# Ledger of designs, part 9: VHH binders against ATP-dependent (S)-NAD(P)H-hydrate dehydratase

Target 1, 310 residues: ATP-dependent (S)-NAD(P)H-hydrate dehydratase, of Phaeodactylum tricornutum (b7fxe8)
Amino acid sequence: MKTWNDGKTIAIERCVLPLDASLHKGSSGRVGVLGGSARYTGAPYYAAMASLQAGADLAFVFCAQEATLPIKSYSPELMVAPVYSASDFDPVRLVDDMVNEIGDMLPKLHCLVVGPGLGRCPLVMKAVARVLELARSQQLHLVLDADALYMMSLPVYRSSLKGYDRLVLTPNVVEYQRLFPKSEDNNGESMEDASDEELAAATIVRKGAEDRIIVDQRQVMSCGEEGGLKRSGGIGDVLAGTLGTFTSWHAILLDREAVSTEDLPLSCWTACCAVKRATKRAFDDKRRAMTAPDVLHHLGQALDEMTRED

## First folded at step 1 (VHH)

Design p01 (framework vhh_7pa5_2)
Fold by ESMFold2-Fast, scan of step 1:
Structure p01 (fold): chain B 310 residues (1-310), chain A 125 residues (1-125)
Amino acid sequence: as target 1 above (310 residues)
Amino acid sequence: QVQLVESGGGMVQPGGSLRLSCAASGFTFSSYAMSWVRRAPGKGPEWVSTISGSGGSTSYADSVKGRFTISRDNAKNTLYLQMNSLKPEDTALYYCARVSEYDDFWSGEPYFDYWGQGTQVTVSS
C-alpha cells in the first residue's frame, strides 16, 4: 500500500470515525497538544488547528504562559491552557505544578500530541516525562513529535514507554537515526540488523518523500502520495495534529470494540495520505507561495474527498 | 536514582566569599559535565558555570568570570563553586545541575536533565 487508492476501502472501514448525527460536541475526538515555549508558538498552533481541520471536535493546547496570548491570537477556536511560566517560575515546584495542571485534563482527552514547539528545557522535559507516564497509566494514545522525539532518544526517558502500543513517533530521517542508531545508517547497517526493545511496541512514522510506517524495526506500510513540490516549515506540525485526530479516532473505535490496537499503523498511514493530498491541493492553489496555513485550509476538503463514497 | 545535594550557601557581605558543594549519586559522575545555575527571586534560571567530566575544560557566564571558580573531585563525586568578590546581584538560589547528553553542548547554552534542591546565597550589607 503506497497510495490512498491502494488501501482506501479498509482504511475508511477501520480508521475513519463515521459521521453520526447523534454525536455531541467532543465525541468525535478531543486532542491535546503539549508544546509551545515562549519562542516557538507556531508549531503547537499548526498541530492543534490541523487536528480540528481533520475532524476532531475539540483541541486543547498546553503551553508556556508567554505563548498563550500569541497562540490565542492565531485562532479563537483553540482552548489554550498555560502550564508554566518561562520567565517567572519556581524551579523546585515547576515539575509538580505542570504535571498537576495537565493531569487534570488527561482523562478528558482521546489523544495527547507532545513536542511541537516544546523546546528542550530540562525541567519542562522532566515534567513532560511524568505526564507521559501518567498518560500511559490511563491508556491515553500518544503522538510524540519534534522535541518529544529528542526526549525519547535520551536513555533516562526512553524506557518509561517500553511496551506501550498506543504510542506514535513521527521522526524525520535525522531524528530516526538518533532514535535507532543501529538502523539504516552510514555504516551500511539495515533495519533487520537493529535491536531495540524499548520502542518495539510503538508505531513509527518516518517522514520523507515516501512516509514509512514502521513497527518493531520493520516497515509495515508506506505512503507514496504525491505532495506539492515545495517544502514549507510547519507541515510536519500539520502531520502531528492530523495524527492526533486519527489516533483519537482509533481510541474511540477501540473503545467501541470495532478495531484492534494492531490497526494503529493503518490510522497513521491514513493521516499521512491526508496531509500529502492536502499539500498537493495547496501547492496547486499557491505554487511556490505555498505555506503551512495553506495546507491547513485544504486539509478538511482533502479528507472529505478521501472518505466520500460518491 | 540520580540525586544532587547542594550545601555551603548562606549570608555574606558584599566583597565576601562562599564555597558551594554538590554531592552527586546514582550515576557515573566523571562521565558528565556539571553546571551551576542560579535563580534570583522573580526571575528565570541563569546559567553560571560548567565543567567537563574530566575537569579539563571550564566555562563561565560573563557576569561571574574572574570571580567564580568551578571545580570537581571525581573520586568524591562532588562539584564545587568558589565564589569571590560577591555582589548584591549574586543573591539567588544556586542549583547543581547535570548537563544532558545534548550533542551541541559547547556551541550554545548547556541543557540540564537533573537539578538539586538548591542552596540560598544572600549578599547584603
Scores: ipSAE 0.000, ipTM 0.119, lowest interface PAE 18.7, mean pLDDT 82

Design p02 (framework vhh_7pa5_2)
Fold by ESMFold2-Fast, scan of step 1:
Structure p02 (fold): chain B 310 residues (1-310), chain A 125 residues (1-125)
Amino acid sequence: as target 1 above (310 residues)
Amino acid sequence: QVQLVESGGGMVQPGGSLRLSCAASGFTFSDYAMSWVRRAPGKGPEWVSTISWSGGSTSYADSVKGRFTISRDNAKNTLYLQMNSLKPEDTALYYCAKDLGEYYDWSGEDAFDIWGQGTQVTVSS
């Protein structure tokens, strides 16, 4: 399946959380975004807002203290929690303090998106690695993007997620080559001599003009929806956040025993279709002037159209 | 055991040059990005330069661009920093570190995962 029309019937059935009046606030998806260093505040904002626009009802941002006021100024709808300070930290205790702050919130989340605007500070990465281990122990769905993908390219971090099947990675072509240097970069066919056992259970969303959904180095689906002719900064963050919502819905449906873990790739494919369709709508509206906020604006409309019953 | 041993520091006049070396052992050197970090008296640590595992990519702090060159010899498990046109402001303890990538987001006082013993560079005024 390549376009939304090819798989929409099964995707709506298995990946879209039904609107249910009996559910209270927070029940239709609670997405955390771990990212946002002092210098990179836009990325976690785009990811968190995308999760809300896609239909999650609560979004939490875990970021540097120095990033909290800028992010709150972008949208008061976001719950923003400072988890470390770049200017006043104890290097001995930073990791434990950050892990404890985030760890208290993990049971309240359906998905944690990690990486948008995170940066590559060694102590922050150590704390994030422990958060990933804690999230795994709680069977929390994880979406790793941007600098979190860099972390997963490092042997010391990727082994902690070996065999984890509630894990989504969102590499572009260059990031994919870093994660899987021995794999064929075509069609996603399984490679006997280059199989990476550590991330074999993960769902890989390899971003491009055509987004490829890969499991155990084999392409299982692709999203060939035509996006706009322009790619702007932040659209990858919008995809990460949209994946946060669809993986949250997968977590909820999985807990209801309505779907299996093997439906996670379909959820990721659905998110890709939504973002490509939102990008197409934004491009048709703004043409050359299209930016990531325009894609955010059209995301809800695209999803409504995609899931509408006739 | 992982060990990093820096050498090549010393006293030089402004405008002079020094070449620092870092001998690595206890790990597969060619699998890791390597960085140079310095700490000047009374200041926090400052990232100086990073080189990828293969040597194909390098990055530099703005304060040293055009003056310093990072390189590596994977056959010898050795990292180098060629320092030209040295300034009094370059006076610091220079450390070798692994797994840092490009440090670009956090300006606080860093305590990197692994640092060597350091080598002192003093540029007289």
Scores: ipSAE 0.000, ipTM 0.147, lowest interface PAE 15.5, mean pLDDT 80

Design p03 (framework vhh_7pa5_2)
Fold by ESMFold2-Fast, scan of step 1:
Structure p03 (fold): chain B 310 residues (1-310), chain A 124 residues (1-124)
Amino acid sequence: as target 1 above (310 residues)
Amino acid sequence: QVQLVESGGGMVQPGGSLRLSCAASGFTFSSYWMSWVRRAPGKGPEWVSTINSGGGSTSYADSVKGRFTISRDNAKNTLYLQMNSLKPEDTALYYCARETYDILTGEYDAMDVWGQGTQVTVSS
C-alpha cells in the first residue's frame, strides 16, 4: 500500500473512530504532549494543535513553566500545564514533582506524545524516563518524537520500553541511523552496536519523501502520498500530533475489542496519509509561502475528505 | 551561559599532526552529541565528524576517514579531534558544535551552539 486509495477501506474500518452523537466530551481522544522548554515552544504547540485538527477532543501540553505563556498565546484551545521550572534549585524535587504532576494525568489520556521541544536537560530526561515507565505500566499509548528519540538512542532509557507494543517512534533518516547505528572501522573507533531487541515490538514511522512503517526492522507499509515540494519547519511536529490522535483512536478501539494491537502500524500509516494530503493541499494553496500553520489549517479537511464514501 | 571554546590550531607541514580541543561550559556536556565542522576561506561550512554523548559511536566525512579521530572526555567537559596525515586542503577554521533539535525543521540535525573556531593552516 503506497497511496490512501490502496488501503482506505480497511483503514477507515480499523483506524478511524466513528462519529457518534452519544459520545461525551473527551471520548474522541485525549492527547497529552510532553515537551516545550523555554527555547522550543513552537514544536509542542504544532503537535497539540495537530491532534485537535485531526479530531482529538482534548489536548494537554506538559511543559516548562517558562514555556507556558508563549504556548497559551498561540491558541486558547490548548490546556497547558507547567510541570517544572528551569530555575528550580533542588534537582531531586524537580524530578519527583514533574513525575507526580504528569503521573496524575496519565490515566485521563489515551496517548502521550513525548519529545516535541523537550530539550536535553539531564534532570528533565530523568523525569521523562520515569513518566515513560509509568505510562507503560498503565498500558498508555506512546508516541516518541524529537528529543524523546534522542533518549531512545541511549541504552539506559531504551531498555525501559523493551517489548512495549503500544509504542510509536517517528525518526527521520538521520534520527533512524542514530537509533540503529551500524559498526564501522575507522582508526580503531567503531559505532556502538545498538540492540534491536529493545525496540522490536515498537512501530517505527521513518519520515521522508515516502514515509515507511517499520516493525522489527522490517518495512510493513509505506505512505507514498505526494506532500509537496517545500520543506517547512514544524511539519514533523504536525505528524507527531496527528499520530497522537490516531494512536488515541487505536487505544479506544482496542478497549472496545474492535481491533488488535497488530492494527497499530495501520493507524500510523493512516496518520501519515492524512499529513501528506494536508501538506499537498497547503502547498497547492501557498506554494513557496507554505508554513506549518497552513498544513494545520488543511489537516481537518484532508481527513474529512479521506474518510468520506464519495 | 552556554559556551564552546576551541583550541589547538596552528600551522603545520603537510603530513603533520594536530590535536584540537573544545572546552564546553554552561550545559551538561555528557548529554549531547558533539560535532566538528570546518570552513575554508570563501567556502561554506563542511561537516567533519560527530560523536555520541557516551563516546562509543563516531562518524566521519569521507574526506577525513582514516586520518582524523574524534573523542571526548565527559569528566573534563572536553571534545577532541586528532588530525593525522594533514593535507593542504584541510586548511580551515575548525568549529566545535553541539547537536540538538532543529527548531526550524522540527528535527534532529541541527547545531545550536557553535564556538568561535580555531585556525588550522597546512602550509606547503
Scores: ipSAE 0.000, ipTM 0.126, lowest interface PAE 19.8, mean pLDDT 81

Design p04 (framework vhh_7pa5_2)
Fold by ESMFold2-Fast, scan of step 1:
Structure p04 (fold): chain B 310 residues (1-310), chain A 125 residues (1-125)
Amino acid sequence: as target 1 above (310 residues)
Amino acid sequence: QVQLVESGGGMVQPGGSLRLSCAASGFTFDDYAMSWVRRAPGKGPEWVSTISYSGGSTSYADSVKGRFTISRDNAKNTLYLQMNSLKPEDTALYYCAKSLDEYYGSGSEYAFDIWGQGTQVTVSS
């Protein structure tokens, strides 16, 4: 299955939350985005807005105090919560306060996207690791992107999510090689060692011109939808946020006993198709002038056209 | 091993035409966007054109738009550049380049991870 037309019937049935089910605020998905250091405010904004444009009805951003005002200024639809301050140098207080602040919100989320704009501060990473353990204990779906993938490549954090099957990792080819250095990935040609023992239960979305969905060392699907030719800052964040919505919908459908945990890869594939189609529309509209906001603008339209009866 | 071999260059008069070819091996050709990049004497590399993995999308530098056509034959693992209405300023060493498998990367420039040896195009009287 490479194009949306190859799998759309089963994907609409199993991965797309019916519009009639979105009767109350919060019913069509509540996505959290944990990221946004003082320097990197755009990434969590793109991820959070992508989740809303894809069809989630609430998006929360957990970020640095210094990132809070810039992110709020980008969109009034985002619920932005400062969870640490760059000026707080007490390591115990910073970690505990951050974990408690985020922890109170975890039961209200259907998915937590971690990594966009997060940075690599050791104390922040320690707090994030505690949040990931708490999320796992609550059976919360997780999408790990960007700096969260860097965390998962570190020995000290690598095994913390062993066996967790509500986990999506979104590496590009460089991040994939860092996560799986034993993999014989000959420029994307060999997929036999795609996931090791610790991450065997996770769904891996290996990003590229063709997005590859990998489960238990095997490529199970690929998204061959053409997305246009321009590399643009923020499109990876748009994919992370869109995955947040589709994994939230998977969580909702799983709770309704309408799907199984083994449908998560199909949800990820559907998100990839939506982003590629939105990117193609944006590229056709703007060509070399295309930016991530253009992809956001087309995301809702792309998804609507993908799911309509015709 | 991964290899790109360019051919089809040569000397041509202004207004003439040439068709460049690039034979690819050692990787799954139809999984990657492919580009043509040129290096004129005394200048750095200049991106010329890119074609998507399926051939459904193409893009061109403003300096060659309307004169050059990029195409590919995935069954033959071959990339082409049809060059029409050639000008002296098109004189350069032309390289076939495989794009990085990092579609969601930042920046508006196309990134390349593998370059061929090049084929020389000289446009003169």
Scores: ipSAE 0.000, ipTM 0.227, lowest interface PAE 11.7, mean pLDDT 82

Design p05 (framework vhh_7pa5_2)
Fold by ESMFold2-Fast, scan of step 1:
Structure p05 (fold): chain B 310 residues (1-310), chain A 124 residues (1-124)
Amino acid sequence: as target 1 above (310 residues)
Amino acid sequence: QVQLVESGGGMVQPGGSLRLSCAASGFTFSSYAMSWVRRAPGKGPEWVSTISSSGSTISYADSVKGRFTISRDNAKNTLYLQMNSLKPEDTALYYCAREGYSDEWLPTGYFDYWGQGTQVTVSS
């Protein structure tokens, strides 16, 4: 079981973006969050705010028109772009318009987090699949959570990301079993004869009391940091957003030739350690009353303490 | 190391044509929207054109619509600006710029890397 102290030296060197004397807005990470249907506005908010609290400069939320006002009301720091209307009945125009609006923004992002609050509307999923294809063609880092994981359980959508190594998926144990039905993971070990060709290149963050980092159905790392004894709604969204920041930093460091694609699992492990440490601080403060906003409140301080020496 | 190197500028008579090129290196060119920005003598920078990372979405300043064509070759990491029906008003230093962050949420926009520019002079 690995704690932050086991890997902090290499993680600080390879996963944490160094402070820059000539810092411009957007230089420390630009994270997009694609999600937020009319009924599920909290999830993309938690993900976007988590990316900012973890150290990204800018967070953009792409959501339903009907979700826009609620999300904007939660925080003035978020840039919110409506990309479809739930009431639109022209399926070709809905897909094309949504893809074009998000597509225009993809070159401005270092990472796109997909799934928090997205829902399962077939036309929206069709548009999202096209966005994922565009993101892949541009070598944009992707973090897939929640309903985007459901999409990856469908063969037609899963195959579009075959061999993509700038891809992070964040399943819980049940979602992991649905994504990899031939895999049985007892105590973090893959079973014999388990295989998956489509997602072999992806980094999988299997959430739990202990977060497990898996590549090609093989556990490569584990985050055993003590988080707290309570499960709260929205903490998974906080993890997705924090991963958005660390994958953005990985993208920036790759561009600088400072790291390799093989460092992506370490970046994911570092994000898990940050969220577990923030959760422990929130739990110590609030105990049974702890909620996702409490974890958000402690995320920046937890990361600061993790990356400071002496 | 991110580098943008413009070429193809020069002197032309009104009504003439020029093709500008920008060679990009040190980053995944296909992941970034690219822009042409110009600065005329005694004026501030003026945005000319933007092309999305895939090349599917293109926009132009009203002053150049119908005369200029932006394009890219992601296999060669190269951005182009074909300039036709040039006017004296098009005289400027033309910069290749990578869009770091630039949209209506921050009205000033943001280009994180610029080339050194290539001079275009339209005169008789």
Scores: ipSAE 0.000, ipTM 0.103, lowest interface PAE 20.6, mean pLDDT 81

Design p06 (framework vhh_7pa5_2)
Fold by ESMFold2-Fast, scan of step 1:
Structure p06 (fold): chain B 310 residues (1-310), chain A 126 residues (1-126)
Amino acid sequence: as target 1 above (310 residues)
Amino acid sequence: QVQLVESGGGMVQPGGSLRLSCAASGFTFSDYYMSWVRRAPGKGPEWVSTISGSGGSTSYADSVKGRFTISRDNAKNTLYLQMNSLKPEDTALYYCAKGSPLDYLYELFSGSFDYWGQGTQVTVSS
């Protein structure tokens, strides 16, 4: 499948939570976003707001203490929890304290999006790696973007998610090459010996003009929906958050025994179609002036059009 | 510019003690966290201990807690590691590093080691 029209009937049936389920607060998805350093506060905001605009009813942001005030100032709808401080911390306690704060919330989430604005602080990455292991042990859906993809390119973190089939990674072409250096397409860029086996169970959303949905090195779907002619920096974050909602809906539908784990790639494809359609609407409205907030503004309208049957 | 010179290593019997020193120059020593890091034969680097610029805060890896003591003399621009109850597993090349575990780990992940000294060898024979 390349356009929404090619797969909309099955996608609506298997990937979209019915409207009647959203009558109860918390029933339509609870998304966590783990990211946000002092310098990169916009990315987790875009991801968290995208999850709400897509139809999740609660969004929690876990971030640096220094990022908390900026993120809260962007939207009061977000539940923002500082989980570490970059300026004043005990290096031995930081990892355990951060893991405990986030760990207490994991049972309340349907999906955890990791990476938007996270940064590459090694102690924070060590804490994040332990959070990912906890999330896996609880069968929590994970969406890894941005700096979390960097972590998955490191051998020390890669193996902990081996065989995990509730895992979505969202690399662009460059990030994909670093995750899979032994791929045939990556001949000149291979510098490290990395095993593809650890990520074989994951659903890969390789971003581009055409988004490709890949499982075990095989393209299973693509999204060829027309986006805008302009690319802006925050649209990747909007996609990560939208994936948070659709993976949350997949988790809810799995719990209801309405779908299988094999429907996760279809859920990812549906999120890609929604973001491309929102981007097209935003581009038609703003042309060269389009920015990520414009895409956010059109996301709800795009999804309503996509999921309305009459 | 930044120069770190480690000393005090040597061969010791299990249960013995050694005191390592690191002479620092090229920066305002008292403004920076300082760390000890070790590399055992055939293993990657392991963080051992860190001390704040004022000396008011210290932290240790679980493997050395209760046996090692980190300290500093800001008047002499010198960092110390007192190692007691040494075990064969403590055998490693010990490095002095400018910065906190965050700075050290960032350099480890980035491949930059400009703020590391030459190291001093500790061998615990059994």
Scores: ipSAE 0.000, ipTM 0.122, lowest interface PAE 19.2, mean pLDDT 82

Design p07 (framework vhh_7pa5_2)
Fold by ESMFold2-Fast, scan of step 1:
Structure p07 (fold): chain B 310 residues (1-310), chain A 125 residues (1-125)
Amino acid sequence: as target 1 above (310 residues)
Amino acid sequence: QVQLVESGGGMVQPGGSLRLSCAASGFTFSSYAMSWVRRAPGKGPEWVSTISWDSGSTSYADSVKGRFTISRDNAKNTLYLQMNSLKPEDTALYYCARDYPSFEELYTSGYFDYWGQGTQVTVSS
């Protein structure tokens, strides 16, 4: 299954939340984005806006105090919560305060996207690791991108999510090699590392010209949809946010007993198809001038076209 | 608020020397370990060297060990990298980076929270 037309019937049935006039605000997906340090404000904005454009009805950004005003200035639709200060670090207060602030919100979310613009401050990473363990204990779907993938490459953090099957990782080829250094890339045929158990339960979205969906180091499907011919900053963040929406919909459908946990890879594949189609539309309109906001603008239309009855 | 401004890059022949400087402002420079990181054309960032807040400890990537020397002047809020015996492989944009110390570990090359804009070093004949 390479193109949307190859799998759209089963994907619409199992991955797309049906439109319903009776739905109240918050019932079509509540996505949190944990990221945004003082210097990296664009990434969490693109991820959070992508989740809204893809069809989630609420998006929350948890970020540095210093990132709060810039992110709020980008869009009034985002709910932005400062969870630590970059200008005054106290190791005892930072970890506990950040975990408590985010922890209070976790029961209200369907998915938490972690990593866009997060940075690599050791105390922030310790707080994030505790948040990830708390999210796991509540069975919250997790999408880890960017600096959160760096955390998962570290032995001290890697084992905390062992066996967690509501986990999505979004590495590019370089990040994938850091997560699975003994894996053999057999031109998409099979990828195995006999010594790696910690991330075996996760769904891996390995980004590229063709996005590969990998479970237990085996490629289970791929997205070969034609995208744009331009690589633009921020499109990876758009994918992370779109995955936030589709994993939220998986959580909602799972709670309704309409699907199984084993459908999560298909949800990830559907998100990849949506982003590739949005990118193709944006590229056709803007060509060389295409940027991430153009992809955001086309995301809703791409999804509408994908889900129209044939 | 926090600013790191690199200078001293340029073109040199193989075997030549350059001294890079980084002017820091907006934070208490003497409280942080500082690092140099480089990015060669078409490649990801590579850690080069780190110096502790008090100059008591230095570390170097194997590729530059014995050729490069990191130093700092806390009174002037300035970080330096003396580069000797330069090779074509050293051609890269060189960044000054602030390392955030951990109370469990004093510092690590993986924990950079602020970067400068970089200064270009080109080694060619």
Scores: ipSAE 0.000, ipTM 0.118, lowest interface PAE 19.2, mean pLDDT 81

Design p08 (framework vhh_7pa5_2)
Fold by ESMFold2-Fast, scan of step 1:
Structure p08 (fold): chain B 310 residues (1-310), chain A 125 residues (1-125)
Amino acid sequence: as target 1 above (310 residues)
Amino acid sequence: QVQLVESGGGMVQPGGSLRLSCAASGFTFSNYAMSWVRRAPGKGPEWVSTISYSGGSTSYADSVKGRFTISRDNAKNTLYLQMNSLKPEDTALYYCAKELSPWEYLFGDSGFDYWGQGTQVTVSS
């Protein structure tokens, strides 16, 4: 078990992007969030805002047309792009049109967060699977949460990311069991074709009272920081977005040859510590009234406290 | 209350044919795209085919393209799947799925695609 104090020196050195004197817009991270159906607009908003509050320069949301106006109304800081319509689509063309729309933006991103508010429409999932394959081909860092984790539990999608080491999955205990089915599953319907080997290269952030960082079925570190006592609906989305920023910074530092791919789990652990500390600050401030926007408000302050050495 | 009732499944030998039907009620059938989704034993759901609200456009999974034909009768509120040249790997429980309307996306409680109870297709000699 580790607290932030136990690992902060190496984490600051390897996971936190230093300010550059030549800084231009977008150089501190460009995070995409692919999610947001008409019914689930809050989740991609919390994820995208968390990435900005954590220190990314730009956040782009790819969502249903019906989700676009609600998400834009939550914050003018977000770039929101409709990539399909639930009410006015040609099902023959939806997959190709959605992939083409998102594909144009992928080279501009440092990380793509997939799943918050996505839903489970089969055609949308088919389009998302092709986007994931395209992102992999471009060596783009991926954070898969919520419905994207459900997709990775399906044999048809699982194998497309086999061996991909720029991949982060954020399951809770129930989602983790779906991703890695056991032989003792009650009454089957488990994914017998799914293999632990297919996701062995991924960094798994298993959420809980203590967040566990797992690589190839082995816990490599844990975040034992105390969070707030209240659970709010958006905190998981805040973690997904914060991971988006830290994986973007890992991508930037990797391109600068300052770190290795093996540092990605440490980046994930740092994001977990940031969210737990932000949650504790928000809880101490608001107590029972704490909501996800309060955690967002405290995220920047928590990171400043965490990274201040002098 | 949305209700989808699948029928027409059964046992058939490889190379045989079956026609599945889905009787829809509780919504204006002609306003929604409809899909067929299947679940084989031990596997997750696989999308098979979709048809637009008017029937003017269709799409198919590569595994069934050229062998299956999706169609609909808006006057009868019924969706069909004609399955030809059936293979053992087509063995699955087949579900009729309704695409979510914008209203259901915004205010519905179901959260995801609405599926019926399914109809079993077994391809074996």
Scores: ipSAE 0.000, ipTM 0.106, lowest interface PAE 21.0, mean pLDDT 81

